VHH binders against p0dx41. Designs and how they scored, part 33

Target 1, 281 residues: p0dx41
Amino acid sequence: MASFIASDQDVKNFLTAPSMNDQEGIGFAYATDEAVLKALIPAPLKLMAPVVCGYVVHMGKPTFSAPYLEESLFALVSYKDKMMGAYPINLLLHGPGAESGVIAGREGAGIPKKLADDIELRRNDNSATATVERHGKTLLNVSWTAGELNDPSIMKQFAGQLALGKEAEMNSFFYKYDIDQHEDGTNHFSNVQLVATQLRSLADQVEPGNLSIQLESTDDDPFGELKVLKPLGAAWFHFDTSVMFNTLKLDEVDAATTMPKLLTGRYDRSFFNPKAATYII
Short names: E, the ipSAE of ESMFold2; O, the ipSAE of ESMFold2 at other seeds; V2, 0.75 times the mean of E and O plus 0.25 times the DockQ between their complexes.

## First folded at step 17 (VHH; framework vhh_5c3l_4)

Design j1 (at its last look DockQ between E and O 0.23; V2 from the best seeds 0.00; counts 0 for: pae O 4.1 > 2, unsure alone 62.2 < 65)
Fold by ESMFold2, look of step 17:
Structure j1 (fold): chain B 281 residues (1-281), chain A 127 residues (1-127)
Amino acid sequence: as target 1 above (281 residues)
Amino acid sequence: QVQLQESGGGLVQPGGSLRLSCAASGFTFSRYTMSWVRQAPGKGLEVVSDISSGGGSTYYADSVKGRFTISRDNAKNTLYLQMNSLKPEDTAVYYCAKEGRYYKYGGSTYTTEFDYRGPGTQVTVSS
C-alpha cells in the first residue's frame, strides 16, 4: 500500500549502494585552454592536464530509477598527488529516471546535476552521435567514428591498464555545502566540503575512434567557455556494472573562494538575476 | 544479415519448467543487450527479461521475478531463458530480440526498442 510514510524495509533498501548498470555511450576528450580550465578547479584539487573529458551515456539499469540519459564534462585532477580522478564541471540528465538521478546526486554527493530539455544518443554500425539541448540551444553535438584517434599520442596516457572484463576503480570529486538562513532572512554558505565518490566499474566494450565535437553556450550553461582547441579522441563504451561503493570526506574548504566555482553548474541565472527570463509570444 | 532463432517452447502443465534458447548469427552477439519478449493472445508485446552484453546485469518483469532466469553464452552466441513454476498466464509466443542502441525519450513514437526479433516459439501452459 502506497503511503507518505516509508516502511522499515523501504528505508533499508534506500540505503543500499547505488549502481549505474548497463551504461553505454560515447566518451571523449579534447584539449582546452589550460589557464581557463585551471581557474575552474577549486583548491585543493590540482588539474593534471589541459584536457576536458566527457560523455553522453544511457544509464540502462540504474538501481534507483527508471533509465535516463546523462551528459558530463569533467577535468582530470588529483588530490594531494595521492588520489586521482574526475572533477565533473556539469552533468545534464534527461529521460524518465532523470529527476530521480538529479535528486540522488545533488543530495547524496553534491553532484552538479541539472535537467536537459532533450538528449539523443544513437549508434549505427561503427559510428555514433549525441546531442544535448537546454534552454533554446544545442549545447553539445558529439560524434564518434570507430578507428583512429584524432591524436594517437593520448593512448600512451591510458595504455598501461585498459582492463576489459575486469573491474576498475575510479574516483570522482565533488563539493558539498549547506545554505543556512540567518534570523534576518539573509543566507550564507556553511560546511563546504570536498568529497570523493568511489566507483567500481566493469567495462566489457571499449571501441576507440575519431571525435567530432561542437559546444555552444547559453547564459545558464556556458559550455563554450571550455573551448575545443584540439579534439583528441572518442570511444564507444559499455559498463556492464558500475557501483558507487564509497564516499569519503576529504577536506573542509573556504566558502568565499570555493562557492563561486560551484554555482553555475548547479543553478540557473534566474537565481542571481530575477529578470533573467526570455519568452516568445 | 542478423538471424535469431528461438527453440524450446511447447505444451507444459502448470508448475512445470521449460528452457528457451536463441541462436544468434550475423552480428557480434557479445556487444549487444539481448531480450526475451512475449505476446500473450490478444495482448501487446511485454519485455519479460533482458541481459546486458557482458551478462553482469539483468532485468525481469515483476510477473516473472524469482521464476525465470535469463543467461547468455557469448562464446556460443546463444541466449537462454529458464522458466520455472510456469502458470497459465505465461502462455505466449516468446521472442528473442536484439536491442538497437537508439536512445531518445519523450515526444516521439518513432524510437524503436529493438532492431530485430526472431520468429518466436510458442509456450502453452494448460491442464
Scores: ipSAE 0.267, ipTM 0.734, lowest interface PAE 3.0, mean pLDDT 88
Fold by ESMFold2 at other seeds, look of step 17:
Structure j1 (fold): chain B 281 residues (1-281), chain A 127 residues (1-127)
Amino acid sequence: as target 1 above (281 residues)
Amino acid sequence: QVQLQESGGGLVQPGGSLRLSCAASGFTFSRYTMSWVRQAPGKGLEVVSDISSGGGSTYYADSVKGRFTISRDNAKNTLYLQMNSLKPEDTAVYYCAKEGRYYKYGGSTYTTEFDYRGPGTQVTVSS
């Protein structure tokens, strides 16, 4: 019988490492304004290249939800010149499993997830397209065509991901924080921490090709700030498995200098401006 | 790049049999539904049969049910069509086809039936 009280087995299953099985879609990279991108990266992370990477994928068999579609834009960063990985600037989710995915990511690792109004991902023959819509605009329109990259120099960035049938470990960096309430009802930030999630992924399909990409902004999602100066390339890929097997606490960081760079990826303008309104029913 | 190559067509008498094969490369064959489609002279494409990625589900057009059998060997990246009790109306070019991938939740969608097809193999059934 269903109950508000979970069984012992339910609790055990809840603690199992999440896996993103049967993940496929378009991955891409483009050059952007270095100063703009660098300014978005909180210390102590350092930007490795003036490149925005991203994807639009279908999460076909996640272990924690029904299937869903996910978009992300991320920077390539290093921590103390020792650990390299992705720093996601945003993630937008859509589909029957999306709400569960947002809750799990926010609670588990402080991942900056929001819900999109719509995501479409489509592949025919040797070409694919994806669109991401939120709050009245198509924020991202991306196309991949199998064949030559726009700029072959990005092959260095893909070296570990080009080894089909080989598990690769990769880091994603996030910031977690608490919001505590004072006795007078006002809030403050505490325990602001840099963490890394570590993924073990197995790619069994990678098809490189040409990128075409368009970004737009809304006040809630200013994707256009990350201008496309030069498309570099795209690929259609499939990960058989992708397991988040570890989360590391790396540093405690200063709230005053860090939180301004975290809030807009996690909250809409209505949280900052009482005159701003967005209605979703 | 996706490559599909059909073989096994030819000229047969009514009531005869043929086995078509399709060699696939350039994609992860075991992940995709595969189809046989045919085009008779002056007609559009007709889906003859489909088979799911693991081989557990099949579809047959009414015109071929009980006479044709689709199968696949994922270890050899090969799709097959066994055609028995052939009739003159089975005369067509037969194509091996790969389905595309399309993900959208909610709203109306517009899809094509096939992502890629091979060059085809001619099957001619005549007295």
Scores: ipSAE 0.213, ipTM 0.717, lowest interface PAE 4.1, mean pLDDT 87
ESMFold2 (binder alone), look of step 17: mean pLDDT 79; pTM 0.796

Design j2 (at its last look DockQ between E and O 0.71; V2 from the best seeds 0.00; counts 0 for: pae O 3.7 > 2)
Fold by ESMFold2, look of step 17:
Structure j2 (fold): chain B 281 residues (1-281), chain A 127 residues (1-127)
Amino acid sequence: as target 1 above (281 residues)
Amino acid sequence: QVQLQESGGGLVQPGGSLRLSCAASGFTFSRYTMSWVRQAPGKGLEVVSYISSGGGSTYYADSVKGRFTISRDNAKNTLYLQMNSLKPEDTAVYYCAKEGRYYKYGGSTYTTEFDYRGPGTQVTVSS
């Protein structure tokens, strides 16, 4: 029977390691303004390259929800020159599993997830396109065509995605925090900390190719700040499995210097400006 | 890059049989639904048959049901069409085609799209 009280077995099943199985779509990279990207990276993370990476994918068999589509833009970063990985600036989710994906990621690791109004991902023959829409604009329009990368010199960085049938490990870095209320009703941030999630992913399809990409901004999602100075390349890929097997607590960080870099990926302008309105009736 | 090469066509008498093959390369064959599409002289393209990635589901056009059998060998990256009891109406160029991918939620519906591939193979049924 359905109940607000979960069974002991339901609780045990809830605690199993999450996995994003049957993940498929377009991954890409482009060069951007180094100073702009560097300014977005909170200490103690350090930018490794003036490159924005990203993807638009279908999460076909996640263990925590129905299927959904996901977009992300992320930087390549290091922590204290000993751990390297992705620092996602945003993630937008759409589809029947999207709400659960936002809840799981926000609560589990402070992942900067919001809901998109629409995501489309389509492949025919040797080409694919994806669009991401929120608040009346297409924030991201990408295409991939199989063949040469825009900049063939980055092939070594893509080599792991070409290693079919072999697991690859990746760190993703996020900042977690609490929002607590004082007795006078005002709020403050507490427990602001850097964490890393660790993934093992098994790629069974990787097809490199040429990237075409356009970004647009809304007041709530300023994707255009991450200007496309030069497309570098794209790939169509499929991960059979992608298991989040570990989460590490790395550092406590200063709220005053960190939180300004976290809020836009997690909240809309209405949260910051009582005169702002972001809705269509 | 995706490559598809059909073979096995030819001239055959009414009531005869042919087996078409399609060699595939440049993509992970076992992950895609595959189809046979034909174009008769002076007519548009029509889907003859398709088979799911694992081979568990098949479709046949009404005009060929009971006469044609689609199959695949994922270990050999090969698609087949066994054509029996051929009729003059089956005269066409036959193409094999690969499924596209389409993901959209909201107000849209999922559909199977096919790319039309390869140079095709001519099947001519004449007395």
Scores: ipSAE 0.228, ipTM 0.736, lowest interface PAE 3.7, mean pLDDT 87
Fold by ESMFold2 at other seeds, look of step 17:
Structure j2 (fold): chain B 281 residues (1-281), chain A 127 residues (1-127)
Amino acid sequence: as target 1 above (281 residues)
Amino acid sequence: QVQLQESGGGLVQPGGSLRLSCAASGFTFSRYTMSWVRQAPGKGLEVVSYISSGGGSTYYADSVKGRFTISRDNAKNTLYLQMNSLKPEDTAVYYCAKEGRYYKYGGSTYTTEFDYRGPGTQVTVSS
């Protein structure tokens, strides 16, 4: 019978490593303004290239929710010149599993997830399109057409990230924090940490091609700040499995210098008082 | 890159049989519904048959029921169409087609289109 009290087996299953199985969609990369992108990267991470990468995918068989669609834009960064990986600036989720996906990601690793109003991902023949809509605008409109990349020279740099039929490991970097409330009801940030999650993914479909991409902004989601100076390329891909098998605590970081770079990806303007009132969250 | 290549067509007398094959590459064949479609001279495309990714569900157009059998071998990435008791009206170019992918929750109705197809193989049934 259903109960507010979970069984011992349910608790064991809850603690199992999460997996994002049967995921597919469009991955892409474009060149952007280096100074703008660098300013968004909190210390001690360092920007590796003036490139924004991203995706729009269907998460078909996640172990923690019903299926959902997900968008992300991320930078390529290093930690202490020894670990390279993705620093996601935002993720937007839509679909029956989206609420659970936001809860799991926010609580598990501080992942900057919000809900989109709509996401569409369509592939016919050798082309695909995706759109992401939130708060009255299409924030992202991407197309992939199988064939040559916009800039074929980038293929060598990306060849080591996805290998067809072979497992690939990637780091993703996030900043995790707590919000504690004082006795007077005001809040403060505590335990602000840089973490790395490690994914092991098996790609069984990777089809490179040409990228077309457009970004728009709203007050809540300023995607247009990451200007598309030059499309570099896109691919349609499928991961049979993608397991988050490890999480590393890397550093404790200063809240005052870090939190301003974290809030917009996690909260809307309704959390901020534009009139002379102060909140600590 | 997705590739589909049909083979096995030819000239056959009425009442004869042919077995069409379609070799697939560049995608995970076992995850997609596959179809045979045909185009007779001067006519549009007709969906002849399709088969689900695991092979458990099939569809046949009324014009071919009981005479044609679709099958697939996921280990060999190959789609088949066994055509028996062939008639002159079966004369057409036969194409192997792959299911499109469409993900949207809410809004418009969901749809699947078969836009990717091979170059086709000619089947001619004539005395």
Scores: ipSAE 0.227, ipTM 0.723, lowest interface PAE 3.7, mean pLDDT 86
ESMFold2 (binder alone), look of step 17: mean pLDDT 82; pTM 0.825

Design j3 (at its last look DockQ between E and O 0.50; V2 from the best seeds 0.00; counts 0 for: pae O 3.5 > 2, unsure alone 62.9 < 65)
Fold by ESMFold2, look of step 17:
Structure j3 (fold): chain B 281 residues (1-281), chain A 127 residues (1-127)
Amino acid sequence: as target 1 above (281 residues)
Amino acid sequence: QVQLQESGGGLVQPGGSLRLSCAASGFTFSRYYMSWVRQAPGKGLEVVSDISSGGGSTYYADSVKGRFTISRDNAKNTLYLQMNSLKPEDTAVYYCAKEGRYYKYGGSTYTTEFDYRGPGTQVTVSS
């Protein structure tokens, strides 16, 4: 199409549900300070374990963009003891489809997405590495080696819904909000709500192994706040299909107590502090 | 343990044909891109062709386009190279290679990386 005006059919197609097919990469888990992690979790979500999970993956066939690489760190949480799932603290995207992925996720479900300067993911035979770079630092350096987990006790949590050849369903929790401007140009938050997205994924490759992981911080991305107290394990995986089949509105929440926990995953410090440094050039 | 074993090489006259085979074991063959790589006497390695995991996408070096055909049989864990209209400059040791995974975007496109390579099979094109 070569027009600023979308057709009625284009608008209808825009509204269809997304899929993130042909994903592969490293998934991992490590123990962290419980008080630090719990403080990041907005009500009414409850932290289930003092564990940070995460991944670095290649999204090979997303339905909404060209391919891209994605990093995430997330907590394991429950909503009112009736729904369990992931609460992503951050997602960083890189590659030809990354800008579209950030826009879609931010607008669709309030997903805390930003662009990385670089992501590298490499697997040779029985080992893999990944790095994530932003604003002058390597924020994440992770390795997987096939074989023994660092701590076999996490197998139940880690492998439960990733079983080979079976569909697994997973909830991911996000907070959406609007930013409305007053007539004088100042802003306020409105419609702050907890939502869950539901994914159905089919894993055709899951290879457990040993995790090695290092995190670093910048002012914009304080990954090192989530200290690695003990690596638990990693796996190389491939999802043939991954379909977002449902989104649920769960609660409206208080802006004053919630927004401080949302902004840094979505905005850099220059949005809050005119003296904050930037390294974009 | 990964093993790759090439066969089907030999001596052939210019204009002739050969079919190379590569038997693979020790990994899930159907999940990996595979390549044929050759080394002519006194030269470096040249990627001749590669093929996607399912066989739906292929690449050929300019020097062999239209003459060589790569294929695979995932049920038999076997990679093939059909070589037609052979020329003396095709004389080389031909290697079967298992590709790794590498994703990096930026100022360069990623290139094929190899996890393993077989011992090779000699192809000699001479009258």
Scores: ipSAE 0.369, ipTM 0.814, lowest interface PAE 2.2, mean pLDDT 87
Fold by ESMFold2 at other seeds, look of step 17:
Structure j3 (fold): chain B 281 residues (1-281), chain A 127 residues (1-127)
Amino acid sequence: as target 1 above (281 residues)
Amino acid sequence: QVQLQESGGGLVQPGGSLRLSCAASGFTFSRYYMSWVRQAPGKGLEVVSDISSGGGSTYYADSVKGRFTISRDNAKNTLYLQMNSLKPEDTAVYYCAKEGRYYKYGGSTYTTEFDYRGPGTQVTVSS
């Protein structure tokens, strides 16, 4: 029979490294305002290029939940000029596994996840489209058409780093923090730290092509702040496996200077402004 | 233009074997998931099996697990279905299909969509 008490084996399984198998979707990159993007990057990470990367992906066989769709916009960053990778600015999740994905990601590694109201991802033949909706707006509308990149000078970043049938390792950087309630009832930030998750991914499909992309903002999700100055390119991809095999603690960071850049990744404006408690359906 | 042509069907006795082939042209075969779909007399379409673009992942309907094997040869642009231990209930027209992908939750049911299917090949298993 079902129980509120988990078995010892269930606890052991809960601790197993997650894998995001059978991932498929559109990856893309576009140029944006350097000063705006740089201002979003907390120390000690440094922006590597005035480029926003992103994706809309179906997570077909995650080991920790039912399937779900995921959107992300991320910057390319370095840590101490030695370790490079992605700094996700946002992730929006939708589908039967999405709630579990938000909880696991936030609690495990401080991943800035929220739930979307709707995500659609469609491919026919040599073209694909995706849309992401939250709080009354389509925040992201992206299309890929197989063929030439918008800016061929970036082709190596999309096509040459992932060899078909061979594993690739990637870093993603996150800021993990605790919120503790003290004896007087007030909340405090503690243990604000930079971490890196390291992923090992096995791609069996990568198809470069032309990007078309539009962004829009709501008060809760200001995607339009990351303006599309120039589309650079897109690709359709499929990963058979993608495993988070390691997490590194890199630095403790100052809460006062860092938290303003972190809160909007997890929380809507209603947490900051009591008059902002209404939403468009 | 996408072209799919099935072959290898025929009449067999229960317990027999057949190997179906599907020749593909007009698209980059190695980039797409492919499926075998069948239609028994008086019945709707049933997805029998599918296979990922590189061949690393397969799906089988419960009714055929352990008896049928899907494979592909991307160098020859050919999809295969090895059918062993055939039963009268396997009698159907078998179609080779090129898959599209459509993911949406909420107001629309998630489904596997086919871009194109071939004209089919008849498999008859007589008791």
Scores: ipSAE 0.232, ipTM 0.728, lowest interface PAE 3.5, mean pLDDT 86
ESMFold2 (binder alone), look of step 17: mean pLDDT 79; pTM 0.802

Design j4 (at its last look DockQ between E and O 0.01; V2 from the best seeds 0.00; counts 0 for: pae O 17.7 > 2, unsure alone 61.5 < 65, placed apart)
Fold by ESMFold2, look of step 17:
Structure j4 (fold): chain B 281 residues (1-281), chain A 127 residues (1-127)
Amino acid sequence: as target 1 above (281 residues)
Amino acid sequence: QVQLQESGGGLVQPGGSLRLSCAASGFTFSRYTMSWVRQAPGKGLEVVSDISTGGGSTYYADSVKGRFTISRDNAKNTLYLQMNSLKPEDTAVYYCAKEGYYYKYGGSTYTTEFDYRGPGTQVTVSS
């Protein structure tokens, strides 16, 4: 019988490693303003290239929820020049599993997840499109056409990261934090820490091609700050399995210098300004 | 032109087994999620099972879980369904289907679409 009290077995099952099986969609990369992107990267992470990477994917068979669609924009970064990986700036989720995905990611690793109003992902033969809409605008409109990359010189870098038929391990970096209340009722951030999640993924399909991409901003989601200076390329990909097998605690960081770079990807303007909300009754 | 051709159906007693095959041509088989879909007399289409492009992820309807096994051979452009412990309620025309890549939730009446399916193969389970 259903209960607000979970059984011991439910608790054990809750603690198993999650897997994002049958994941597919468009991955892409474009060049952006180096100074702008570098300013968004909290210490001690170091930006590795003036490139924004991203994706719009369908998570077809996640082990922890119903299916959902996910968008992300991320930078390529290193920690101490020995751990390299992705630093996601945002993730937007849509679909029947999206709420569960936001809760799991926010609580598990501080992943900057919010809900989109709509995500569409469509492929016909050798072309695909995706759109992401939130709060009255299409924030992201991306197309892939199978064939040559916009900048073929990056093929070596792309191919090295997405080897077909082999499991690849990937790092993603996030910041976790607590919000604690002082005795006088005011709040402060505590335990702000850098973590890395590690995924083991098996790519069985990667089809490179030409990227067309447009970004737009709302007050809540300023995607346009990450300007597209030069599209580099896109690919349609499929991961049969993607297992999150590890989360590492890397460093404790200063709240005052870090939190300003974390809030927009996690909260809307109404969180900062009580006059930013409108209710129609 | 997309072609899907099912085979391996027939008349089987309850508790028996059959193996269905689907030969695919006219498209790049390895790039698509493939499904087995059935239609019992007087019923709509039911997705029985599907399998991802590389074969690492599978789905089974509750009514067949533990009894049916989907597989694919991308080198031979062939989809398979091993059906064990067959019951009279498994009687249906079984179709091989190529899924479309269209994902949208809310604002849309579609979640997963089938682009094409074959002519089907009859499976009859009776004493």
Scores: ipSAE 0.015, ipTM 0.546, lowest interface PAE 6.2, mean pLDDT 87
Fold by ESMFold2 at other seeds, look of step 17:
Structure j4 (fold): chain B 281 residues (1-281), chain A 127 residues (1-127)
Amino acid sequence: as target 1 above (281 residues)
Amino acid sequence: QVQLQESGGGLVQPGGSLRLSCAASGFTFSRYTMSWVRQAPGKGLEVVSDISTGGGSTYYADSVKGRFTISRDNAKNTLYLQMNSLKPEDTAVYYCAKEGYYYKYGGSTYTTEFDYRGPGTQVTVSS
């Protein structure tokens, strides 16, 4: 019988490692303003390169939800010069599984997920395009054409994400926090922590090529702050499986210096500007 | 700082066996994928094998599959490569690498320039 109370077996199944079978789409990288990108990276993470990486992917057979599309822009960072990985600046999700993905990511690791109004990803033969729309603009328009990278010299620098036929383990860094209320109703942040999640993925298709990319901003999603100074390259990829399998608690961090860098990827202007409103029906 | 030190190389006859070890320090070994990479004389770096953080998943280059076995002991911060049925073409400097990122392009396997690796150990297969 259906119930608000989950069975012991339901709880056990909930805790079983999820996987994302048949994940496929466009991955890309471009050069951006180093000072701007560095400013977005909360301590103690350090920026490794003045490069924004990103993707638009179809999560085809997630074990935890219906399929969905996901966009991300992320920086390459290190923690104490010993752990390296991705620091996602944003993730936008669209499709029948997207709501579940946002809830799980926000609660599980503080992942900066919002819902997009629309995401499209299309491939024909040796080219593909993707668009991400939110709040009246196309925030991201990206194309891949199989062949030469825009800057072939970068292939050696990013080869780990393009490895074929082997399972790779990758770190992603996020910040978790609580929001509590004082007796007078005002909010404060507590338990602000740097965490890492680990992902095990098997890429069985990687097709490098030329990147064309355009970003735009809205007040809620200032993607244009991460200017495209030079497209570096793109690839079409397929992961047979991807499993998140570990969460590491790395540091407690100062709320006052950290939270300004976290809020805009997680909340729209209406949360912190009393004269801002968004009405979509 | 990351420190990786390979050992166990040497001169061995064709068909022989050798076991390489890599002692790791300066990082949490159990949290990283580790790899063996080799460089034959006059050649680029070839990815030989990788192993996941817990040892549950492994990768082998086609040239060594069935002959080499990668393993790790997370309690001892040590990576191993058991090399059996060695051939002259296995002659190379073998490197232990942390977070061995690599890619395939044009039929070849490449590593990144951010490859954290040790100084290497020489394996020579010759009569």
Scores: ipSAE 0.000, ipTM 0.139, lowest interface PAE 17.7, mean pLDDT 84
ESMFold2 (binder alone), look of step 17: mean pLDDT 79; pTM 0.803

